VH-VL binders against q9umr5. Designs and how they scored, part 78

Target 1, 268 residues: q9umr5
Amino acid sequence: SYKPVIVVHGLFDSSYSFRHLLEYINETHPGTVVTVLDLFDGRESLRPLWEQVQGFREAVVPIMAKAPQGVHLICYSQGGLVCRALLSVMDDHNVDSFISLSSPQMGQYGDTDYLKWLFPTSMRSNLYRICYSPWGQEFSICNYWHDPHHDDLYLNASSFLALINGERDHPNATVWRKNFLRVGHLVLIGGPDDGVITPWQSSFFGFYDANETVLEMEEQLVYLRDSFGLKTLLARGAIVRCPMAGISHTAWHSNRTLYETCIEPWLS
Key: E = the ipSAE of ESMFold2; O = the ipSAE of OpenDDE; V2 = 0.75 times the mean of E and O plus 0.25 times the DockQ between their complexes.

## First folded at step 5 (VH-VL)

Design c28 (framework fv_dargistotug; at its last look DockQ between E and O 0.83; V2 from the best seeds 0.00; counts 0 for: pae E 5.0 > 2)
Fold by ESMFold2, look of step 7:
Structure c28 (fold): chain C 268 residues (1-268), chain A 123 residues (1-123), chain B 106 residues (1-106)
Amino acid sequence: as target 1 above (268 residues)
Amino acid sequence: QVQLVQSGSELKKPGASVKVSCKASGYTFTDYAMNWVRQAPGQGLEWMGWINTDTGNPTYAQGFTGRFVFSLDTSVSTAYLQISSLKAEDTAVYYCARNYRFGSPWYTYFDYWGQGTLVTVSS
Amino acid sequence: DIQLTQSPSFLSASVGDRVTITCRASQGIRNYLAWYQQKPGKAPKLLIYDASTLQSGVPSRFSGSGSGTEFTLTISSLQPEDFATYYCQQLDSYPTFGGGTKVEIK
């Protein structure tokens, strides 16, 4: 039978959003046990990402224990950062496919309606004043805010992204890299018409330099230094890049062509 | 069985140098950061900093950035603390301590400690 | 740096007594606090982590509580082997230790 699938949702999200994805899996892989983790829903998705990681860690342990052959993760948007942190902090994870569905893996540097709702007097150029403060780091969005024009503040103030990317040294850096490298495949999904993830190449570990020119994954310092294992994974043939145009941020989990092309092959 | 075995006590004159060793066994040395903790006579515990045992990059606590140097020999699973230009106030027991691997995501608690090395500095 | 203040600095008690030691942080540290026991001539041993979680092999008479800036270590029924100095440690930033509390059996 098929390995169990664990689904981790994004910001202001719920399990209902994944009803089409669940239908697709049931049709193509009948009998697959799929669990959509119903934690940190709605406004609770704004809680600090390390609190979310702790909660999701506790939820995935029994699922992984029942599946010695392994599990798959499908992690959407902010949820992809939660899942990547899980792969680092869990010594005993048995994840085969980690499917990152339009996740801001190198961070976010873009104005959105939810940022205006949270911080109504801010734009992306000045949001670092809020996000790179102790108070700002209590919000999940600020945990992966990545201002390319204030890299020194990012490196010193980020309580989440700079750590899981190995951009700031910490006592667990070596073990987190070893744990992450036990994943079977890293499947990166995203596209230019997303409209929320900025730059959209963040879903593929690309990001802005100081001139707002997008550098691809292989041009990033974290890749070149192999800070958390990207270079090793790529050399092993374990990274799959599956870009698709024409999909808005809220439609990634409800597009059948996307599912068939980018997700279905990895759910054995 | 995890063990941290430190070098023996040292008696030194002011201005000399000392190098304390901490040999690890029973675990993968490069998986755990190594900390140094000082305890002066009649005083409490004072964290001095840590060294990344995979990269060799040290981090020093405030007040320990000058005369104190952390180093490694990973081929023998050993961490070192070197103190130069010794002063009488450097008289203390120096401990190595291993990070608890799965504690707080920021920093972690110390689960195993060396037996301590007494360094005495007197004229 | 985050400063930790322990009280009392010295305590004398009888076998069987309930003993409480406090640790106050100069700013909020959530639950990122550990307690250590150090017996004379020995290295410290971890008793409690994350403010209230008992380390494996530590007797159940030890307990921890608190969050934010105020934390306590409690020994519910003091035993002769509990003669030691107790230290708190915070991990919300670079580690710092409290000044210690020496417990002597009367």
Scores: ipSAE 0.273, ipTM 0.682, lowest interface PAE 5.0, mean pLDDT 90
Fold by OpenDDE, second read of step 6:
Structure c28 (fold): chain C 268 residues (1-268), chain A 123 residues (1-123), chain B 106 residues (1-106)
Amino acid sequence: as target 1 above (268 residues)
Amino acid sequence: QVQLVQSGSELKKPGASVKVSCKASGYTFTDYAMNWVRQAPGQGLEWMGWINTDTGNPTYAQGFTGRFVFSLDTSVSTAYLQISSLKAEDTAVYYCARNYRFGSPWYTYFDYWGQGTLVTVSS
Amino acid sequence: DIQLTQSPSFLSASVGDRVTITCRASQGIRNYLAWYQQKPGKAPKLLIYDASTLQSGVPSRFSGSGSGTEFTLTISSLQPEDFATYYCQQLDSYPTFGGGTKVEIK
């Protein structure tokens, strides 16, 4: 009776990370068919995001086809960007709830353990030199690196985020917007104690301006221009913002209170 | 059902201007970007750029800036290519081509083409 | 720009022959490659996209393969209507076309 749930993991994750989430779903929504997609796990999650989008698309298409009533997507961290792109390129998706779980939806600009692991000698302020190069864009992290001090480089070199945001014009911008708008609800989850997503407001499409002042979603050009449908979604009441404090990045999928408050209500 | 119909052949003198039209039908015009492709006599295909049919924003390939202008009349689902200050080397068949819905993240294939418009520039 | 080199430029074949055309890219383009067929006085026709996906309505005797820098278009059994010029196109960057391969009657 419950719609199937598809789960997409984040950077350096695997399906194992979601064992608690599966438990919670099973307990509260018994009978729900939950599929945690075990693709691009571990280091493979560093592959270009568009490659990942293609892989995940191949996996979700059959699931969606068998669920004419619709499906729910729970997409964690980097997975949230993958899912957003997925919904942008799919003109026939049937996603009811898109749950973005602590995803850097508006990009990343911070020295995190994830970035230090990959770029141990790089500082936040200098990562643009790597990420906005052709070879840098072969890494998923660079695909959504958003340097507010080098907007020109971002707009011209970002092969992923700038495109799905419609910040860089491309031949599919209009269609992608239409496709994304097929979603029933966009559930944005994140919080100030995340410690990885930087700024944490990125999970809500907030981000730094040139002075590193965090602006809200409604102040972003992508919203003002409705470049990929945020303004439209908000207007029709399709955006749900669920901020929660006291949750670290690696705990978003395992916190029971978070699940009950921010996830469960949208698993119908 | 999808059709792109271009205007007829043109014969121009050097220095003149030409405007080629491409009328689309059978689909929502503003949903698909329109591309322009040039083919000189006996030569290969050369991508000239594309125009966002929703916003009207044109993007020109290298070598096609300045004298080449993409424009739209969405009310009649028509894209236009204007070439000013025509040169002999502009002699070619010009195609409009619809953007395929699938492809790379930033560029797509061309699934439907106009029949082409021959522009001949001679003194 | 990414250059695409097709080989051969000219190919003579007979009806029923297996024909293979190669397209090489100056750099890796993943699978962002298409094949077009063009007959004299006509616009190009999309045959294959994403290196190996057959466009709807295209006969199954056409197939594409390859990834990265080397791609091939194969016609398993050449038919009379297949005599034409074939172009490869890449979409990894600004679209560029190969120089074309003209398939002629032997």
Scores: ipSAE 0.653, ipTM 0.848, lowest interface PAE 0.7, mean pLDDT 94
Fold by ESMFold2-Fast, scan of step 5:
Structure c28 (fold): chain C 268 residues (1-268), chain A 123 residues (1-123), chain B 106 residues (1-106)
Amino acid sequence: as target 1 above (268 residues)
Amino acid sequence: QVQLVQSGSELKKPGASVKVSCKASGYTFTDYAMNWVRQAPGQGLEWMGWINTDTGNPTYAQGFTGRFVFSLDTSVSTAYLQISSLKAEDTAVYYCARNYRFGSPWYTYFDYWGQGTLVTVSS
Amino acid sequence: DIQLTQSPSFLSASVGDRVTITCRASQGIRNYLAWYQQKPGKAPKLLIYDASTLQSGVPSRFSGSGSGTEFTLTISSLQPEDFATYYCQQLDSYPTFGGGTKVEIK
């Protein structure tokens, strides 16, 4: 039968957002056990990402233990970063497909309504003053704030993204890389009409240089140094890129064509 | 069967240098960072820093830059601590200790320790 | 750096006694605290991590509790081999240790 599927939601989100995704999975893979984790819902999604990783880890351990054939992860938006860290910190995960739905894998640098709600007087050009403070790093969204004009501050102050990307060294980096490399497939999904993830290519490990020109994954130092295994995964054929136009940020988990094209093939 | 075995005691004069070794066995050396912890006579434990055993990149705690050098030889699963321009204040037992826990940026408990190397600096 | 204060600095106890050692942090560290045992002339041994999780192979008479800034290590029925110095250590930032508590035979 089909491997169980674990779903991890995004910022200001909950399990209810995935009702259409669950319908699609039930139609194409009837009998699949799908668990949508109801942790860090709504405002709790603002908690530091390392705190979320610990909570989600406790929830996924028994699910993985009961599925010796393996499991699949579907991780949406901010949830994709949680899942990246999960796969690195778990020395016993058995994840086959890690499906990342429009997640800012190289970080976020864009003005959104979410940021204006949290920091009403800040623009993206000055948010680094808040996010790269110790106080700012207590908020999940600041954990993946990546200002391309203050890369030195990002590298020194990011308590999460710079570490899981191997951009700043960590005592556990080698084991994190080894653990992450156990994943069967890394399925990256995103697109130009998302409207929230900035740049949208962050979902594919692309990001801005100092002139705000997007450099793709293969041009990133993280990839070139193979800091957490991207180059190794690509070489073994384990990275799948599935860009799709016409999909807004809140629609990735409720578009049938997206599901059939980018998700369904990886749910064996 | 994880073991960290350190070199023997050293007696040095001020201004000399010393190199302490820590040989690991029973696990994959490059999977865990190696830390150095010092204990001066009659004092508590003081963390000095760590070295990435895969890359060889060291990180030093405040107060342990300059005279202190962490290095390694992965072919023999051994980490080294070198102290140059020794001072009387450097008299201490120096421990190597293996990093533990992977759940956050600073989850650094020490699950296995070397037996310690006493370095005595006296005129 | 985060300062850890242990109390008492030493205590005298008899075999079979219940022993409690306290560790206080200068700021909140959640549950990011470990306890070590050090016998004379020996390296420290990890007893407890994450404030209350017992390390494999450590006798069940050892237990840890607390969160935030106040933590305790308890030995429910002291044995002859438990006479040692005990240290707490935090991981909320770069590692720091408490001053130690020496447990002596009464």
Scores: ipSAE 0.217, ipTM 0.692, lowest interface PAE 6.3, mean pLDDT 90
ESMFold2 (binder alone), look of step 7: mean pLDDT 91; pTM 0.937
OpenDDE, look of step 7: ipSAE 0.568; ipTM 0.818

Design c29 (framework fv_dargistotug)
Fold by OpenDDE, second read of step 6:
Structure c29 (fold): chain C 268 residues (1-268), chain A 123 residues (1-123), chain B 106 residues (1-106)
Amino acid sequence: as target 1 above (268 residues)
Amino acid sequence: QVQLVQSGSELKKPGASVKVSCKASGYTFTDYAMNWVRQAPGQGLEWMGWINTDTGNPTYAQGFTGRFVFSLDTSVSTAYLQISSLKAEDTAVYYCARNYRFGSPWYTYFDYWGQGTLVTVSS
Amino acid sequence: DIQLTQSPSFLSASVGDRVTITCRASQGIRKYLAWYQQKPGKAPKLLIYDASTLQSGVPSRFSGSGSGTEFTLTISSLQPEDFATYYCQQLDSYPTFGGGTKVEIK
């Protein structure tokens, strides 16, 4: 039998977005119990990410309890951050594979349609004025806005990403690291043609430096300091990087080739 | 099983220093941040800050910088609060309190407390 | 800092009474609120966290409700051991406590 799969959607998504993924899983792993969590759909996905984390936690706890052998977690886009936080705060999760599907794991810094919709009068270079305010932090997008030109504001105002990254010290940093390290495998998926995640390397914990040069995961302070366990996970062979070109952001969960190459191998 | 045991009452003169200890037992000391809370006689509770028991990094609340120092001796699972240049207004019961690991994300509730240490500053 | 205002500061009640204590925050704190009980000469005891979650071992006569800026602690039927001072605490920002509510015997 296959381990249950839990799916967490992204910004402005719903469970309906994953109908193809469900089909693929059913075809290749018949009998798999797949639960697409229908929480914080649509505009509700703009709610603070910590609120979402709590909601999703309530939903996954019963599922995990019924699956002592472990579960797989597929988390798309913004959902990938929710899941990472979820695994950080749960000291009793049993996630075998955490599949981060085109998630801005190291944050977002780009003018995308998602951001323009929400902040029509804001540009990438000025969004920090909004996002790093108490009011801005009430929106999920701002919770992982990572302005490389205003690192001080990011570190002090980010109420989500900076915390789960361990970039800002907090009372639970140590235990969150331990909890996250309970994952069997961290599967990072993304690609250069995503068009939304900016930079696309954020899906692999790469990100801009102060000159907007993209640095890889191994060059990031969070890795070097192992602030939430990336270095440890890599050292024990628990990180899988699966980049794929030619896939737009809204197609990651519906592309068959992507599924077969990057997702299916980890749904044992 | 979890216990926080603090050092005994202190009587000091203004200008002196005091060091309060908080010994933890019954759990992995470095897994939980330690907080300090002050309570002046007949007054409410005041959060002083916290210390990362793994890294030793302290964070002080506003009003508790300078004269207040958090420290650790992890070998004996003990947190310390040192107050220098004591003032009469420092007279209070000082509590160490363990960070609650569940619930809200980054800041903490306090699930276990020391019995408190009375520090009296009088001339 | 976020200020928490408790009301009333003092409350006289009898055994068996329903007691309600209010905590108001100077700004929205969602559900990041806890309630503590403190008896004279003793350390505070955590009763409720996340506004409404009962701490393990706490009697069910205690309950919490509220979100945003207004919260309440309710004791459905006051028992002799419940006479104490109660504090609310927020952790939306750096932890702060309410001024306390002393529940006294009538």
Scores: ipSAE 0.482, ipTM 0.782, lowest interface PAE 1.2, mean pLDDT 93
Fold by ESMFold2-Fast, scan of step 5:
Structure c29 (fold): chain C 268 residues (1-268), chain A 123 residues (1-123), chain B 106 residues (1-106)
Amino acid sequence: as target 1 above (268 residues)
Amino acid sequence: QVQLVQSGSELKKPGASVKVSCKASGYTFTDYAMNWVRQAPGQGLEWMGWINTDTGNPTYAQGFTGRFVFSLDTSVSTAYLQISSLKAEDTAVYYCARNYRFGSPWYTYFDYWGQGTLVTVSS
Amino acid sequence: DIQLTQSPSFLSASVGDRVTITCRASQGIRKYLAWYQQKPGKAPKLLIYDASTLQSGVPSRFSGSGSGTEFTLTISSLQPEDFATYYCQQLDSYPTFGGGTKVEIK
């Protein structure tokens, strides 16, 4: 039979968003046990990411324990960052495929209308003043705000992303790297028409330099230093890149062609 | 079993230097950061900083920059604390302590401690 | 810089007593607090982490509670080996310790 699948939602989301994904999985892998975690739904998704990681950890432990053959993770948007941290803090996870749906792996730097709803009248050029304060770091979106023009502030103030990416050192960095490296496959999905994740290449560990030129994963210091295992995973053949054009941010979990091309092959 | 064994007590004059060792056994040395904590006679605990045992990079608490140096020798699973230009105020028991693997993901607790090294600085 | 204040600083108690020690933080730290026991001439020993999670091997008579700014360590029935100094430590930022609470035999 098929390994169980655990689904982690994104910002302002809930389990309802994944009804089409569950339908696709049931069609191609009938009998798969799919658990969509209903923690930190809606506005609770704004709580600090480390708090969310702790809550999701408590929820996944019994699921993983009951599946000695392993499990798969499908993690959407902000949820992909939660899953990255989860894999790093769990000494005993048994995740085979970690499927990341359009997650800002290197951070977010964009002034979308969605972000303006949360921080009205703030532009991306000024969000660093809010996000890199102690108060701002109490909001999940600020935990992965990565202003390429204030990288010094990002490195010093980010309480989450800079730490899980190994961009700033942490006492647990070595064990986090070892835990993360136990993952069977890291499946990265994203695309240019997402419209929310900025730059969209953040879903593939690419990001802006100080001139807002995108540098791809292999040019990042975190990759070159192998800070949390990307270089080791790539050398092992464990990283899968699946970019797809024509898909908006809210459609990654409900597009059949995307599912068949990028997700279905990694569910066993 | 996990053990952290520290070097013996030291009696030094002001201006001298001292190097305290902390030898780890019973686990993979590079999996856990090593912390240093001091305790002046009759006083409480004061965290001094930590060293990444995989990379060798130290991080010092604000009061412990300059005269204090954290280092390690991975081949013998040993961490070191060196204090230069010793002052009477440095008189304390110095502990090494291992990060708690399953503690808070932000900063960690200390699950195993060395027995302590008394450094006495007297004029 | 997060300050931790322990009360009382000194406590006299008898075997079998219920002992409660309080730790107050200068700002909210959620549940990111640990408790240690230190016996004279010995290194500290971890008792509790994440405010209420008992470390493996620690007797069940020890318990922790609290969140935000006020935390308590409780020993339900004090034993002879429990006479020691107890310290709280916060993990919301770089580690800081409380001033300690010395529990002495009556």
Scores: ipSAE 0.405, ipTM 0.751, lowest interface PAE 4.1, mean pLDDT 90

Design c30 (framework fv_dargistotug)
Fold by ESMFold2-Fast, scan of step 5:
Structure c30 (fold): chain C 268 residues (1-268), chain A 123 residues (1-123), chain B 106 residues (1-106)
Amino acid sequence: as target 1 above (268 residues)
Amino acid sequence: QVQLVQSGSELKKPGASVKVSCKASGYTFTDYAMNWVRQAPGQGLEWMGWINTDTGNPTYAQGFTGRFVFSLDTSVSTAYLQISSLKAEDTAVYYCARNYRFGSPWYTYFDYWGQGTLVTVSS
Amino acid sequence: DIQLTQSPSFLSASVGDRVTITCRASQGIRTYLAWYQQKPGKAPKLLIYDASTLQSGVPSRFSGSGSGTEFTLTISSLQPEDFATYYCQQLDSYPTFGGGTKVEIK
C-alpha cells in the first residue's frame, strides 16, 4: 500500500539518529518499509560527496527495483545534497517525494559553533583557502562550501555543488536535468533557528550575494536559467516549501509537529 | 544502434584550415555531450575537450584554445572540429566520442567513438 | 594535470596466458579510472569503468582492480582477438590517458 521510504543521513551521522522519524512514520503510515542507509556513517561522512553518491546509488537500486509504484526519499542535512546528485545521475529512478530536511542546497557559508568545532582556528572568510584546493575537495563539507566573496574560486574549484547546480557546465548536464525532473515532488524544509545551515535559506535554494544579502530561489541564476529544472518543477506545482521556526539542526528528524506539517502529507 | 560517422581523411599544407565532421545516429543527439580526442602517429590518446550538444557551449582542454573550434548543427545531428593555421604537429587521427550516461558522476567515459579522421599536415 | 604511467609499454604473450597491465596515477583518483582496447586502424573500445566495472558485452576474462594511485587490468586467459593496445584513462578531473600497453603475439 504505502511506498517505501529511503532515508539518507547527514554529516557525522548514522541511522540511529532517525529513531523518532521511524516511530512517526509507523504511527501514521503503518506497514511502510523504511530503509535508513548505513553507509558513510560518522567520520566516513567526510569522504568526497561523489564517492558517497556512488555508494548510495548502489544501495538504492535494488530498493527501487522492488517498488514499481515508486519510493520516497527523506534526506537530512548533507544527505540532501547526496540525494540531489542521486536523482540527477540515475536514468531510471522512480522517486515520488524527495523530502529535503534542512540541507544546504545552494551551499554553506557560516561561522557557526558546529563549524568552529571542526575548524576552530579558521574563520568562514578564510576557509576558501582550504576548501578550494585539490586537498580540500577531498572532504565532503568543502564540496558544498560556497564563499559569496570568492564566487570565481567556487565556480572553478567546486568539484560537486557547482556541477549539480549547473553553475559550471558538465558533459552530463542535460541528462542530469532530465533525470532530476522525473521527481514527483521536491519538499524543502528548513528554518531560521537551525543554527548550523548558513544562510538557513540555502535549504530553499536562497543564498548570499557578494554583500551577504540573501537572494531567494527565484532571483538565482540557477533558477532563472532553469539549469537543473527548478523553474520547470515550480511551474509544474512540484515544489513544496515548508519553513518552520524554533527547530535546531539536530531536531528536524525528531520534531512531531514538523513531521505532521511538512513530511507526513508527502508519504502517501 | 548508436553510430558516430566521421568525414574522410585530409591532407593539408601548413597554414591551411580543416573542418572534421561527426554525424550521430541511433540516439537523441542533444542528450549526450560530444568529445574530441586526438592520437598522433604512434602515440597515445589526448582529450581535446567537449561541446554541450543542447546549448552549443564548448569547453577546451589546456593547449586546445584559439586554433581549435568545436561547433554543431543539431538539425543534422552533426558535431564539427575546425583547426585553423595548421602545423605539422597537428598531424593525428581525430576522434569524436560520446560521453557515457552511467559510470563516474564526477566526469565522463567514452562509450561510443567515431571511426577517426586522419589529418596529415605536410608540405 | 593528472599523469598516468602504464607498464609495461610492450608485452609479448601467447594464447592462454594471463596478462597483467598496470596503470599508476600521479595523485589519488579513487576508483575514477577506465580501460580501453584499441586494435590497429580502429577506434578505442571501452572495457572497464570505475576501476572494476565491466562494460556491457565485454568478456568476463577481462577484470580491473585498484584504487587511489595503483590500478591493474588483467586478462585471465588471452584469446587471439585480445592482441591490441590497452589504455587507461582517469576521470577525477579533465580526462588524461596513459601511454598505452601493446600486447603482441609471441
Scores: ipSAE 0.021, ipTM 0.611, lowest interface PAE 8.1, mean pLDDT 89

Design c31 (framework fv_dargistotug)
Fold by ESMFold2-Fast, scan of step 5:
Structure c31 (fold): chain C 268 residues (1-268), chain A 123 residues (1-123), chain B 106 residues (1-106)
Amino acid sequence: as target 1 above (268 residues)
Amino acid sequence: QVQLVQSGSELKKPGASVKVSCKASGYTFTDYAMNWVRQAPGQGLEWMGWINTDTGNPTYAQGFTGRFVFSLDTSVSTAYLQISSLKAEDTAVYYCARNYRFGSPWYTYFDYWGQGTLVTVSS
Amino acid sequence: DIQLTQSPSFLSASVGDRVTITCRASQGIRHYLAWYQQKPGKAPKLLIYDASTLQSGVPSRFSGSGSGTEFTLTISSLQPEDFATYYCQQLDSYPTFGGGTKVEIK
């Protein structure tokens, strides 16, 4: 039998968005128990990410407990950051494949319709004034806002991403790294035509330097210092990179070719 | 069982240095950060900072940079607090405390404490 | 730096009394607050974390409530061993403690 699959949605999203993904899984792996978590839906997805992590943790514990053979996570967009934190905070997770669908793993620095809905007069160049305040950090999108021109503010003010990436030290960092390293496979998916995740290479732990030149994962201090285990995972062959062109941000969970190429092989 | 055992009380003159130890047992030392908390006589608790027991990297609270140094010796599961150029206002009980990782992700509260080390600075 | 203000600083109570201690934060800290008990000459002991979650082994007469900026520790029926100083601590950023509330016997 197939391991259960837990799905975590993204910003302004809900379980309904994954109806096509569920169809694909049922076709290729019939009998798979798929749970799409209906927590922090719609506007509630703006709640602070650590609050979301606590809620999703409570939901996944009984699912993992019922599946001694392990589970798979499929985590979309912002949901990929929630899943990063879940793997770090859970001493006893039994996740085999963590499949990250176009998630801003190193952060976001782009003008999108999501940001303009919430902050209509803000440009990406000045959003740091809002996001790196205590008030701004009460919004999920600001928890992973990463302004490459104000890296000092990001490092000091980010209450979530800088901590989970080990970019700023934390008392729990050693335990978080140990827990994260228990994952079987880290499957990274993303592509240049996403249109929302900026830079799109953030889905592969690449990100802008101060000149907005993208540096790949292996050039990041996070990787070089092995802050939460990326270098160790890569060395043991546990990181899978699956970039695909031609897919917009809202289509990652509804494209059959992507599913067959990047997701299906990792659902045992 | 988890225990944090601290060194005995110290009486020092102004300008001297002191080194307080905190020996951990009953758990994997490097899995938990070690924190230092100070309490002056008749006063409340002041968090001084923490040290990453895996990397040795210390982080100091505002007001505890310079004269205060956190270090460790992982081979004996022991954390140290060194205070240089002692002043009368450094008179306090110094506690080591383990940060607790259960039930929540990123925030810090202290589930186990050392018994405290009284450091008295007087002439 | 998040400041925590406890009230009262001191209270006098009898065995069996219901005791209430308040902790106010200078800014919103959601539910990220812990409570500690400290007896004379002893290290603090964790009672409650996440504002209302009772630490294992702590008697059920202790309870916590509140969110945002105002938090309360309640002892429903004070026992002789409960005469101590109580401290709140916020968990939302670098740790800070309240000034303490000393609970003394009448």
Scores: ipSAE 0.013, ipTM 0.584, lowest interface PAE 8.1, mean pLDDT 90

